# Designs tried in a protein design chat: VHH binders against Dimethylsulfide dehydrogenase subunit gamma (ddhC). Part 4

Target 1, 240 residues: Dimethylsulfide dehydrogenase subunit gamma (ddhC), of Rhodovulum sulfidophilum (Rhodobacter sulfidophilus) (q8gpg1)
Amino acid sequence: DSLNAGNIRLVDPEETVPVIKIPDGIYLRTPNDPDDIIWARVPEFRVEMVMAPPVHPSVGLRYRDEYPEQDLVVQLARTSERFYVRLRWVDPTRDMSTLRDRFRDGAAIEFSESDDSVSYMMGTDAESPVNIWYWHPDGDRVESLAAGSPGSLTRLDRQPVTGASEYRTGHGPDDSQWIVVMSRPLASEGDHQVSFERDTIPVAFALWQGADAQRDGLKLVSLNWIFARMTPDAAPAPGN
Below, E stands for the ipSAE of ESMFold2; O stands for the ipSAE of OpenDDE; V2 stands for 0.75 times the mean of E and O plus 0.25 times the DockQ between their complexes.

## First folded at step 1 (VHH)

Design e11 (framework vhh_enristomig; at its last look DockQ between E and O 0.48; V2 from the best seeds 0.00; counts 0 for: pae E 8.6 > 2, grease 24.3 > 24.2)
Fold by ESMFold2, look of step 2:
Structure e11 (fold): chain B 240 residues (1-240), chain A 122 residues (1-122)
Amino acid sequence: as target 1 above (240 residues)
Amino acid sequence: EVQLLESGGGEVQPGGSLRLSCAASGFTFSSYAISWYRQAPGKQREWVSTISSGGSTNYAESVKGRFTISRDNAKNTLYLQMSSLRAEDTAVYYCAARTSYWLGSKYEYDYWGQGTLVTVKP
């Protein structure tokens, strides 16, 4: 009665995944096109998403409540000059209303600027912030934010992240999905923007749905950090 | 044990209206998207409408503008208000819940009701 995992690799918390280097200048339409043919050549991985419980950074246990289980499919890529993330997930209804009583969708990737001792839920203090790329469906907005503790989001002065999205309506709720691409130049500019000059970067993911996220902004999260390897070697070493 | 129990089916004239109900138990109803499906004789089961846990709705093109899905979380009940009924709406109508969203190679709906028959007289 469990869904078949298919050919998309499930990545557990604290695993390392490669960022795939792709050739420069091969986009067919626009920089963040979710349908660019390049994405067919970037391996997908998936992470389990759970309702955002109070999760201590030292605990690696997956927490679930009475909400639906949700997978997020992720692709990480870069060129010589730019880092890209593509996110897709099943969403049985499109919610992009800006009206005061409606739910809306949203998606984020979080980057640690320090190491894995930082809380994956928006950092733990101002000296170890996380950089968050937050996508909004209304107007297809992407924001670069910093957080030092849960609930303490700050919009950064520099906004180097761009994005685009597609809601692909299927033949029912099991076929309907959001697809979101966000990207930024590898060269960082401004305080609290993640540096891509590191060999590995801790990343985490979040999805928003509806008004329940008004106070803390999070509804579903990946359970812990996953480590994005910017420069993978030929022979992998054991975990750091 | 999870249960979904449909009611409200019956016979109506073309252009008429019916309201279907689906009583839910054995799970936290307010946390799940719930859907209506229908199956006409000799046809594949087809999706009709879905309402998310937060109340957002989506409809199959064939029923858009004529059917309205709603939920009452205090009563653990899903509704389908059907108006401007046509002969092609004749089917057994099912409510269904899915507790996991997976884009992989196999889809399964976790829970289904027994169905309620709607017949639109020719």
Scores: ipSAE 0.012, ipTM 0.395, lowest interface PAE 8.6, mean pLDDT 73
Fold by ESMFold2-Fast, scan of step 1:
Structure e11 (fold): chain B 240 residues (1-240), chain A 122 residues (1-122)
Amino acid sequence: as target 1 above (240 residues)
Amino acid sequence: EVQLLESGGGEVQPGGSLRLSCAASGFTFSSYAISWYRQAPGKQREWVSTISSGGSTNYAESVKGRFTISRDNAKNTLYLQMSSLRAEDTAVYYCAARTSYWLGSKYEYDYWGQGTLVTVKP
């Protein structure tokens, strides 16, 4: 059993989910505190994560036998000043990469730069420009990246995204989880940084596991875009 | 055709050491986190240790500093080096692999070995 036992809704492909408006001034002293009480007011949703598709065709169903099934629990919120994403996933061990390995362990949210989501990602065929917020456990470093196609990943010159995390060990490996919060001011500066002035933003997610001694680690991706609605009704306030 | 086969159990005196092995076949061993569990007579199964596909480790509080989990992907083998053994460590030890990591969901380990008995007897 998990300490977070609950019936968390699994989102459908291309479902629209609201970004919850949080009244200004109720966030605690740390903007990215994963345990801030405000997160109890933001609905969770579950995303199914799958092994990133191979770059070449495969003859069989490799995913079921080669890699474990994984979910990602997501919460999206905003204030008048900042956008926040909170991610939780089961990870039986706390995998901390060395500073030399760029893509060992991490979690990311990807934002389509296009309002019409002209590219439908299946892991490797993204052609729409995307802004990626990539969290690293080594120092809670978040990189803001741009990608236009597979292999075109570029670190942006402005790095406005901040992150914080907690690894919670349960009484068993089934209870151990990462909790990660990333946030950025709503105001956008520089090319390829996502604009939050849009009514709806396509988002996708990725998880990386630590690299084996031999090669790159496992990459899991959300299969389809989910649409984050920026103009939802304000979250209920106590006594409102 | 997934198979996990434990070996290395036996009787030891308190303070002794023992090394357990788990030979895996029928799946891509290197892609999975693999765990050791134990079950003492009349008790529920208790988690002991896990090693990730990347080699990172986690341990139950009762065994920290005394047990070391490791893996050899070339041999598809999991190990548990046990030192400073105590009477409370007496149990059948199982290796296990889980094919799903869904937060808060009802789940069960899909792959279990047959177990190897460790008896710490004064």
Scores: ipSAE 0.367, ipTM 0.685, lowest interface PAE 2.3, mean pLDDT 77
Fold by OpenDDE, look of step 2:
Parts: C-alpha cells; sequence; structure tokens
Structure e11 (fold): chain B 240 residues (1-240), chain A 122 residues (1-122)
C-alpha cells in the first residue's frame, strides 16, 4: 500500500462512495486480513480528519485547536456475507498502553442508523442514533457501540464486529502507519446494529492518537457524512 | 514566521557525547510532533528521531539506545542527546516540524531548520 496520497481520491463531505461488491467465490484469506490481496481490488479514498470540537468540559481542558490535520485512507467493501472497512493512516508511534499516563491509539467508523438527516457527531437523539465500530489496538478488539448524542455512548449487548490490525514501521514518521480492518456479517445482529439492507449509508470516522493523549472526545473526526453506496457496482480500478 | 534554529553541533571524538537543541518559534510548539533528521555528506537525508506532542518517542534503528530525544514545551525547545557517537553519525542535523499528517511524499515537513553540523572524528 502506498503512503502517497497522490493517487488517492480526496472525498469531500456529503459525497458518495461505493461499497465495492466482492464477487462471489472471492474471499479474504483470513477474516479482516489487512494485507489480503483483495484490497488491491478495492479503491481507496481519502478523508480529511480534523480535531473534533470539545463537547465536554473535561475535553476542553485538554483541547488544542492547533492540531495537525490528518488523512484517513478508507476502503469499503462487501461480500455476500460481510461488510468490510479498511482504514489506513499515518502514525509515527504505536500506542498500545492504557496506563495512567499513556493512551492507546484508536479508530472508529460511525454509521447512521437512518437515512434521515442525523448529526454526524454521534447522532441527533435517541430516535436518530448511530452505530459505532470502535477499534483499539490491544487485542485488535472492535466494539460495537451506539449513541444518540455526545456523552450517550453505549456498548451494545451483541458484539458482532471483528477486526485485525497491522502497524507498519518505516524509516520515519511518514513511513509508519496503522492499517485496520473491521468487519461484520451483513445481517443485523441486534438493536442499533446498523442495517446494510439499504442503498446508502451515511458514515463518518474518528481517530485517536494515543501519543498525543487523545481519548474520548478528544479525537480527530471526519467532516459531516460520507455516503456509502450499497448498490452493487462494478469494481473500479484501484486508485493507486 | 515559523523558525527552527538548531544549535549544539561541533566536533567530538568517537564515543563522545553531544547535545543538540532546536529552538522553535512562530507556532504552537506543544501542539505538534517534531523530529530530528540528519544528512551526511554525499548521502540522503535520513530520519533520526521523533517526539510527539504528548512526549512519545521514536528512533531510527541506527541511533536506538544512543540518542535521546526530548522537548521542553515551556521553552519551545527540542533536544537530542547523543551518546556513544560514531563516525557514521557525522552529519548536518536538522529539526523538522509538520503541521499535518498528510499522506504525501516522504519527508514533507512544513518547516526545517538550517541545521547544525556534528563531526565525529578522532
Amino acid sequence: as target 1 above (240 residues)
Amino acid sequence: EVQLLESGGGEVQPGGSLRLSCAASGFTFSSYAISWYRQAPGKQREWVSTISSGGSTNYAESVKGRFTISRDNAKNTLYLQMSSLRAEDTAVYYCAARTSYWLGSKYEYDYWGQGTLVTVKP
């Protein structure tokens, strides 16, 4: 995978991107394998990530408005059985620890549970909630969460989402990156598990840099929704 | 205006120690990761070390265990403590700051210092 964004399409907020249908009979070698060759068949798109505004006083105390923007490289794909997301981003340090003065890295994809206009910042209300897949590096766990507003984050009873990650260390900070794959069966697994039986799904993203003490509401986020098109489309040529 | 000014370079014998400093101004120093690079004569610039805004550190394999990167946010200063210096450590050392984690070309830092020369020789 290239760390060069030159060939990776920048996707603006509210744009539509395809969820690539992987043909039947083609499967990942192992579930959630970040290095599976199938990803070469899925186009990458790039999303700008910016510091989320503080929504909680505790975040305000740690908030820094001058924080580097970051690119998040995204791939969306589905088989007849599972929905996949692959995320890549530059990270000079691999942060695994949740000790007293250490914080782990993290990544998340947020799905709107409805097609209506919903706040991309963790939903509008209980009637317009979001489903969040939250990855953290320790054990490659992915948690399925729900929220209707900031501060209402709830862990769902069912946890159908799995993941795997790779940290690639290069010869400098620009060469090091996280690669994370998250996936779930296409079928809904319970309340607030996002349904994939729809044509378009609004998605948003979040990143946490542990090295910079990012946690909870102190995070990078994508701007507004990106619309993932679930309609079967021919797989386009890779962007890079 | 953003400025990065390296200092502390000089001549040292093999096995010796040297401490480099990089004085930063013109931006919120504490908000950004900052790195050391070096360029030996006739060679390409290479990454040496990075320290995050939160103090997490990373090092090139060639300097691990010998070099220590640190920062003083109150003084807007980056440091590189070099020990057990070798001839191959001879280079101009640069501090570099980036205001984004763009997936662009390698080593595309927004700001670079002018460098300070470190010469390791008997």
Scores: ipSAE 0.032, ipTM 0.385, lowest interface PAE 4.9, mean pLDDT 86
ESMFold2 (binder alone), look of step 2: mean pLDDT 80; pTM 0.797

Design e12 (framework vhh_enristomig)
Fold by ESMFold2-Fast, scan of step 1:
Structure e12 (fold): chain B 240 residues (1-240), chain A 123 residues (1-123)
Amino acid sequence: as target 1 above (240 residues)
Amino acid sequence: EVQLLESGGGEVQPGGSLRLSCAASGFTFSDYYISWYRQAPGKQREWVSTITSGGSTNYAESVKGRFTISRDNAKNTLYLQMSSLRAEDTAVYYCAAKPGYFSLWRSTEYDYWGQGTLVTVKP
């Protein structure tokens, strides 16, 4: 279950990827077990992650080209009851010979409440609100957040998303990786929680490395929306 | 040069009130989202409140109903009115600024930070 980015298909901007329906009768021992055998049957795809691009000159003063690009490996699945996302990425910190602060890492999936993929950088404005699932490694807590007006980032009253993770260490360069699963019931409870009753849902991703999301640190984002298709028929999926 | 300068901190007893100010210079203040952050001894910096360039406000759950953020664009000044202060509000309070067009989700980092003002609420 090592990350092998070279053998995993890179998705194109605005590509539609199927959410794989888990067959009837498959039992998941725990809803979010990252090692559950079902994940071997869900195709993987890669999303290119880059440091968030500057959109204004003052933001550009903070941007540096020494921040590396990296890939995020994504799997999307559902049952009749729940939606699941599984994320894998290489720990960008080389030389694991020292104690590291794993609590400063984070990962998120963002769901657009609209179908406008062109507004991905503006997806948090009032005309393009988003629901965000933000995973924290400490206690595998997932915050369900909304962003829908300029400057608004609000923790929602209902917190229905559960998370689980595994940190795997290795002996070679780029061997250490995070594996994170987040899931929520398909039924939506409350304003700004994503509705899975749509045929397709624009999704985007973010990673935080080395610092809290509200402090200085490396933040990586997917540059483009991917469209998650909720239809039951599993057309050939991205990945192997 | 760009500067953010906080003032108004001090010592207060539980249940008391203080008003913090942040004077800004060197940038177009009205175009920026301005936030208050705080850092207690031995703890990480935490977000307290944000006011957008359009005047919309957000608050951390722990201060909602007790703190009020406001701005005066003509004076390039940000305010935080604090009431019903508790021992846990003891911290150095910082103001921070970022461009208003940039999503909080895409960037929680700020371009400019002040040097802070200390608020001490005695238990």
Scores: ipSAE 0.000, ipTM 0.116, lowest interface PAE 13.1, mean pLDDT 71

Design e13 (framework vhh_enristomig)
Fold by ESMFold2-Fast, scan of step 1:
Structure e13 (fold): chain B 240 residues (1-240), chain A 122 residues (1-122)
Amino acid sequence: as target 1 above (240 residues)
Amino acid sequence: EVQLLESGGGEVQPGGSLRLSCAASGFTFSSYAISWYRQAPGKQREWVSTISSGGSTNYAESVKGRFTISRDNAKNTLYLQMSSLRAEDTAVYYCATRYGSWYLKPSQYDYWGQGTLVTVKP
């Protein structure tokens, strides 16, 4: 099956999920390879994604297909040196124009810089800033951004996150999916870059579809934070 | 045709409670996230709460712990239970959803109800 989301457990709001340690000495054959066999060792979970709500009366959208809520499949892993997130979601391209323009899509993971969880759908207040890893399909570039209030989005001076992706076509438009991996060294450099020295990190997700990401806000967002637990390790100790 | 109709607003004293309803039609209600927004006089419209198709909820910090969003898919109805009301909660409350398919014109993707007025007066 190209996507078997029905067999993958849906996480509860504000649930704690483990970040799986990949044993030392195991190397991905290609940096950030979405298809590397190591991903079979990392448990998948589903996050419910919803349309970002409008903030004013009906607004015309520029010739975009709108999709209802969908699930995002997430895997979180680390080595002794690097943190990895792998994302999978259905992104149907029913329109030939959309198929040609698939580089208008995007995906993000958001890390709260605060240990406190705040309820939000897009952005946060200045008291709870977030670090955002925003993947762009064009060249698999990932931007590291910071946001401290709704609409407050700043590109950070350091850009330490690397990405890789694959778009798999299925038998129909609803079977096609993006697979995206983003990773960064565990060591943090610069202000507002997430610190992996924390035991638990609140994370949230966003997806953009068929729109100019610079002019549109987040299209699909996770409604609630989940908590990524850096300890304890669930992977077997190296050499066992 | 997507339609949203709010009801249940009225006058209440500080510390009181109200339950707002939003009746939905013209789309598969159970498949969409639905939100509550409000607009106080002289202010921009602000988000209050959202409930997903699966029942997951989120709230603006200003209402968290005081308001509860819920849905009844059999009745195609969204609710907002409001408790411990404050003068600052005085606003017109709107039900909103985004409904789209590739067959719809772009201008039809966002849908708002007509609003229901909540006045918190001492």
Scores: ipSAE 0.000, ipTM 0.225, lowest interface PAE 12.8, mean pLDDT 71

Design e14 (framework vhh_enristomig)
Fold by ESMFold2-Fast, scan of step 1:
Structure e14 (fold): chain B 240 residues (1-240), chain A 123 residues (1-123)
Amino acid sequence: as target 1 above (240 residues)
Amino acid sequence: EVQLLESGGGEVQPGGSLRLSCAASGFTFDSYAISWYRQAPGKQREWVSTIYSGGSTNYAESVKGRFTISRDNAKNTLYLQMSSLRAEDTAVYYCAAGLPYSTWFQSSEYDYWGQGTLVTVKP
């Protein structure tokens, strides 16, 4: 099955998207099942992912001549108990994810801790830290991290985020994809864990593609904040 | 050997326009996201705009609708067309290669900065 990005709406930077409330009593087969049928009821949107920072040319390393472009498909949902994000993207390098310490695949969602409209560029507001959920395929680990300035990254004392994934293979390089779900209880404890009591939360995304011994890994980031609205005013969505 | 050299700054009256340029060398320009930042005296450096290699653009809210970022890959040059200039736009404007401080996995050592060009908006 292909990603089929052409049929999924591309969201604009700073666009507001709804976080769909799943009615109480709907049973998710497992807390993080990427294939749970409930995901058919959650709208998909597409986020343009772009190259992260350059590699210094003086060390003999060169970035690829062509620009790597990748779309990330995102779904956001919540129950009365938990917040869920589901991500999927094309990634032909599944085998490298088993070599965790040398070749790192990963995906992250970043939440702004400020209710103010803050620049996606952290350097414009060092007082507005972010909470990051970083998924790694090795054991479906998700780390809850905080960052407040360039080079400022710390692992939080509480690690409440759970993850699950599936790698779906296809016939060609554009057909193989990762599907990742991350979730956390709505109630939060401790500094720098995102609060879901906010009406709207700025979110951003990042992807890491594994590297082999002869080339750098690829890091992709979303262009700007997208605003996730916790309480949608939309009518109930029937199945897609 | 990465170099970014800004030019085009100067003194202008409110409501006026200026075009800034950033000449780049020492890297594969068309593969990089390139940004404009500014710094007013006594203030922190502020992000202004980014253009990505695919042509997508982003703007700080304070300049949206007034400034236009563009790139000429054949000339390895970045531009910032500034219109409807205000006194609060007075700053040294910097060109930077790579995403500016936007995510926790971005190392500041990979940010390449120019020397800046001064823009003064006088009433």
Scores: ipSAE 0.010, ipTM 0.171, lowest interface PAE 9.9, mean pLDDT 71

Design e15 (framework vhh_enristomig)
Fold by ESMFold2-Fast, scan of step 1:
Structure e15 (fold): chain B 240 residues (1-240), chain A 122 residues (1-122)
Amino acid sequence: as target 1 above (240 residues)
Amino acid sequence: EVQLLESGGGEVQPGGSLRLSCAASGFTFSSYAISWYRQAPGKQREWVSTISSGGSTNYAESVKGRFTISRDNAKNTLYLQMSSLRAEDTAVYYCAASYTLGWPFTSAYDYWGQGTLVTVKP
């Protein structure tokens, strides 16, 4: 059982999920604190992550058998000042408490800059570029990147996204987990930085897990857009 | 065994046409987005075109209107029909397969071919 994932609602591909407005007068203890108590009040949802097939077919069969399907637990929140995403996932390598190379792990959220661009394969074109927030465990560094075509992945001039993380070790397989928070001011500065002035923003996710001496690292991706609703509108009825 | 094998390259006169093929084996071709890339001598690798598993297409501005990407899932084959060829199109052309979000991350392509040379003689 991964992170009590069975008790956390699984969202459907292309489902609309609300971004929770944190009321005025509630302050985060520190920016991006993964343990801030406000996260207990933000609903969690589960995103089905698909393991990208390895290059070598024999390794592909082993990865399918050795690494169970993994869900990503997501929470989306905002204040009047900032947008926050909190990610939790099980690291299938329970031995992270040894001196494992943490620089090989990573997590990303991808924002479509166009409301009408939905790729069947999560791809996009020059008419619908994407903004990517790529978290690196080394120093909790988050890179803000843009892509409008394969090979056009570029580091943006402004790097406004801050990150914080915690790796919690467990005693059994699938007990260890990463918890990552990324945030940015709502005000967008510079080309290709996602605008939070939109009513709904398509988002997607990716996870990278470290390689070991016997096999390549794992890459997990969400297959479809999920629509993050920023909503100044009246809250929808439950079940909508 | 996973393999992407490009073919159809050669020498052609300016204004001419060529059709490149990329034959895939060893994976579920229909589930992958497949791209064409090219690399001219002494230059950076350049993205040319992508076709999604669902058939949506994208093109680099330099080839839009001149090149057409297509796929035949029954034959596990990707095509690039090139017309109105220019000297600037001289390059080794590669096909690359990506299962999911890999297309925004070029280093995340799952499979690459060995390439086929296209020379447009001045």
Scores: ipSAE 0.013, ipTM 0.200, lowest interface PAE 7.9, mean pLDDT 71

Design e16 (framework vhh_enristomig)
Fold by ESMFold2-Fast, scan of step 1:
Structure e16 (fold): chain B 240 residues (1-240), chain A 121 residues (1-121)
Amino acid sequence: as target 1 above (240 residues)
Amino acid sequence: EVQLLESGGGEVQPGGSLRLSCAASGFTFSDYYISWYRQAPGKQREWVSTITSGGSTNYAESVKGRFTISRDNAKNTLYLQMSSLRAEDTAVYYCARGFSYDLWTGSYDYWGQGTLVTVKP
């Protein structure tokens, strides 16, 4: 696919990945620019995304191994002031969709509010609230949400997350991709907003494609936490 | 084979009480979070309550203080104790096995056939 997925490392369940600290003296002119040159210096990771069951399933529907699986490419970085996440994924449906269909897509990152929380897929189901950043392509709107369990989704009073995106059209359906950057100040304001003062933060991801009243959407999710480590001092040097 | 079988539905008067059961088989019941959902005629399916394997519970605002979710791991059974029932509680009630709580709302892989609750004035 156009993500060059074969050259990008697949992360393991519960793997710790570094949040790359942008060195002193480097200025990010545009906070959420998806094309900022700094992204070439941040390591990419691949996260396997699997189809989630529909929220309103038909009787007898079961999770199938035949359902689509797609890769999500993730980059995590920070400055002394802000946290950044950059997401890339193939969206072949845009070549087949109207401009209206673009506004039904979405992407999210989830942060666990507890360091002890792990996915029950690992044999642990400790419940903890999560902070969710949900990006919508219409106006690059990002909603900061909280949830404690399925069905408990709440929009938070403070909306500190800024989004920016680019849809890049390739020469074929499998070459077109979304690129999304979301960022927030490191300082946390208000209940249930993730704190970046933690050493590591469990994160998970979700993607939505083509959902509306007349078409079933595809929701892809990561099934396991990965741990974002806030302590790295600098981006790795090329070739070292 | 994974199976979820609901029972305990029926007719009840407003203000009455009813207890639903969901019998699970084909998996290690104690390892999963499990939820109750309901669907009223002509309406979308809505989440009602969740219980984790550790026993933590959560409820939709419309049922808080009136419904109690519980589980008996020795019997592989989930319960929903409903009290102060209202006409708007009339629905088919489903139990569902969750496969990951870190997934955005509604991530379930197995559903029961449902049990009908009718609140008749």
Scores: ipSAE 0.013, ipTM 0.166, lowest interface PAE 7.9, mean pLDDT 72

Design g01 (framework vhh_8ghr_2)
Fold by ESMFold2-Fast, scan of step 1:
Structure g01 (fold): chain B 240 residues (1-240), chain A 124 residues (1-124)
Amino acid sequence: as target 1 above (240 residues)
Amino acid sequence: EVQLVESGGGLVQPGGSLRLSCAASGFTFSSSYAIGWVRRAPGKGEELVARISGSGGSTSYADSVKGRFTISADISKNTAYLQMNSLRVEDTAVYYCARDLEYYDWSGYEYDYWGQGTLVTVSS
């Protein structure tokens, strides 16, 4: 069962994982197709997700056993033109509503904009700027956001990230999964958009689980940074 | 002590306009917070009609009100507004102002403080 997260290697905090280069002779038919055959050739890894600490007493008071922790399965790939992230996680509930007592399912990848002062936890170092790609199920919208510079969560003027998703059912409700692909051209346009010209990029992840009759947005976050290592396009020609 | 106080509701005829106000105390409008206007009509669930984020000043609207309603904030007065134009009978509802902690939950409309609600009745 390719959707069984238990059979996928768990990565450690601060582990380096490769961003797999898709050969230049191969292109995705649809840039964000979660079912493209190329994904079978990109190694999967599993990230341990933990509940984000409550930021307000009301959130803590409503946090209950009904919100089980879960792993996130990640695949990172790129072409000569675009960067791709594919996320999947077990979610028995497909929640797309934004009513007062309901919350959307959602997913995000966070990129550190600086290697000089890397925050070791998402949102704990306000002086370390990060670029966030935040996927919403409603219309597969992806927001490109900045946090920590200017010291707040800011929606960026340019929104270059495209998303696509599929909610799939497996053997029973416990095997139901969201599969999400987000991608952006490698060329960066505008301030605070992540640069893929770096050799290694610290990344972190977040998941939101929807729940009826709750006002708290339950957020699961990855432990510490994981380092995404860009595979170079080509080695330079040997010098004479 | 955080409090949101709503005003501006009332009876209006179809095609009319109303401006709702939400005065905030106990916190300052900043990029860490978003303000939403949520309505509940009799016999219906709650609907988020408009939201304004302190993060870059972005706004969003429900499809049912897009082009008719405008959300804004006055930092000097620490007050958010909902300008409602071209009102329809279906806009009849209790309107609530609510604060969202955007920094830690970018995905959702997690509202930690709510106003008392103000009734808007659109009737001929």
Scores: ipSAE 0.000, ipTM 0.183, lowest interface PAE 11.7, mean pLDDT 71

Design g02 (framework vhh_8ghr_2)
Fold by ESMFold2-Fast, scan of step 1:
Structure g02 (fold): chain B 240 residues (1-240), chain A 124 residues (1-124)
Amino acid sequence: as target 1 above (240 residues)
Amino acid sequence: EVQLVESGGGLVQPGGSLRLSCAASGFTFDSYYAIGWVRRAPGKGEELVARISSSGDSTSYADSVKGRFTISADISKNTAYLQMNSLRVEDTAVYYCAKDEGYDFWSDYYFDYWGQGTLVTVSS
């Protein structure tokens, strides 16, 4: 099976997308199972990913003139207890952490802690930081990070985000893909962890492809905020 | 208080070997993502030479040094090493040990703490 990206709706810059509420009493087969049948019922949308312009000297050193354009397929869902993001993208190589001189694949979602007022690169200041969930294939580790200005990236004391992934091989290079799920309880504990009590949360994305020789050229980012709208809890049914 | 102290620099002939050490204090390697070695050659920009994860399990290298340099870490000693073999005149630079604070949308790593640097001169 291919990614089928051409048949998935492309979001517009700054478009609002719903976070789908999974009804109470429906449980994922395992926490963060990327292959759980519930994902077939969550709408997919496509985010256009572009190569990040070189800013840091190390990024500039590894820069190449031409890189493929890539799409990221995103699904957003929540239960009454947890928030979930599922990401899919084409990657012909399964590139895991190793002792053998190899850059690994990665994916991230960034949440603005302010409505529509922060840079997609980082928060504008300490009063408007961003929360980043960075997935690493090595052990499906997800780091919860905060950034409030250039140079302010900080690992948060609490690491509440769990990750799970699978690499799905296809018959050709365009058929192989990573599928990654990250989730966290809706209740926010600790400063700079994203609050899901907000009606709408700006989100942005980043991808790293594990190219052996050319790491910086395979960093892709979404250049525009997409607004994730939390579906509120339904009123209790009378008599239930 | 975070401090990184490099040692092991010096003069070496082409084809020789040298080992750089980076002793960290004020933090533990298991609490941070990666330690990197960055060099600055006279009249040139900075180059990320090698990087190792806080667990010591993942390494990466610049193409210019791949197969010649090896990065390693001793977590119990809070010390990172750069073993440099088959040295070339173009490896002449000041080598900095740096702790990265993670990722941003523009870079794999942002190095927030740097050592003072150690000079490596490759000359006959």
Scores: ipSAE 0.000, ipTM 0.190, lowest interface PAE 12.5, mean pLDDT 71

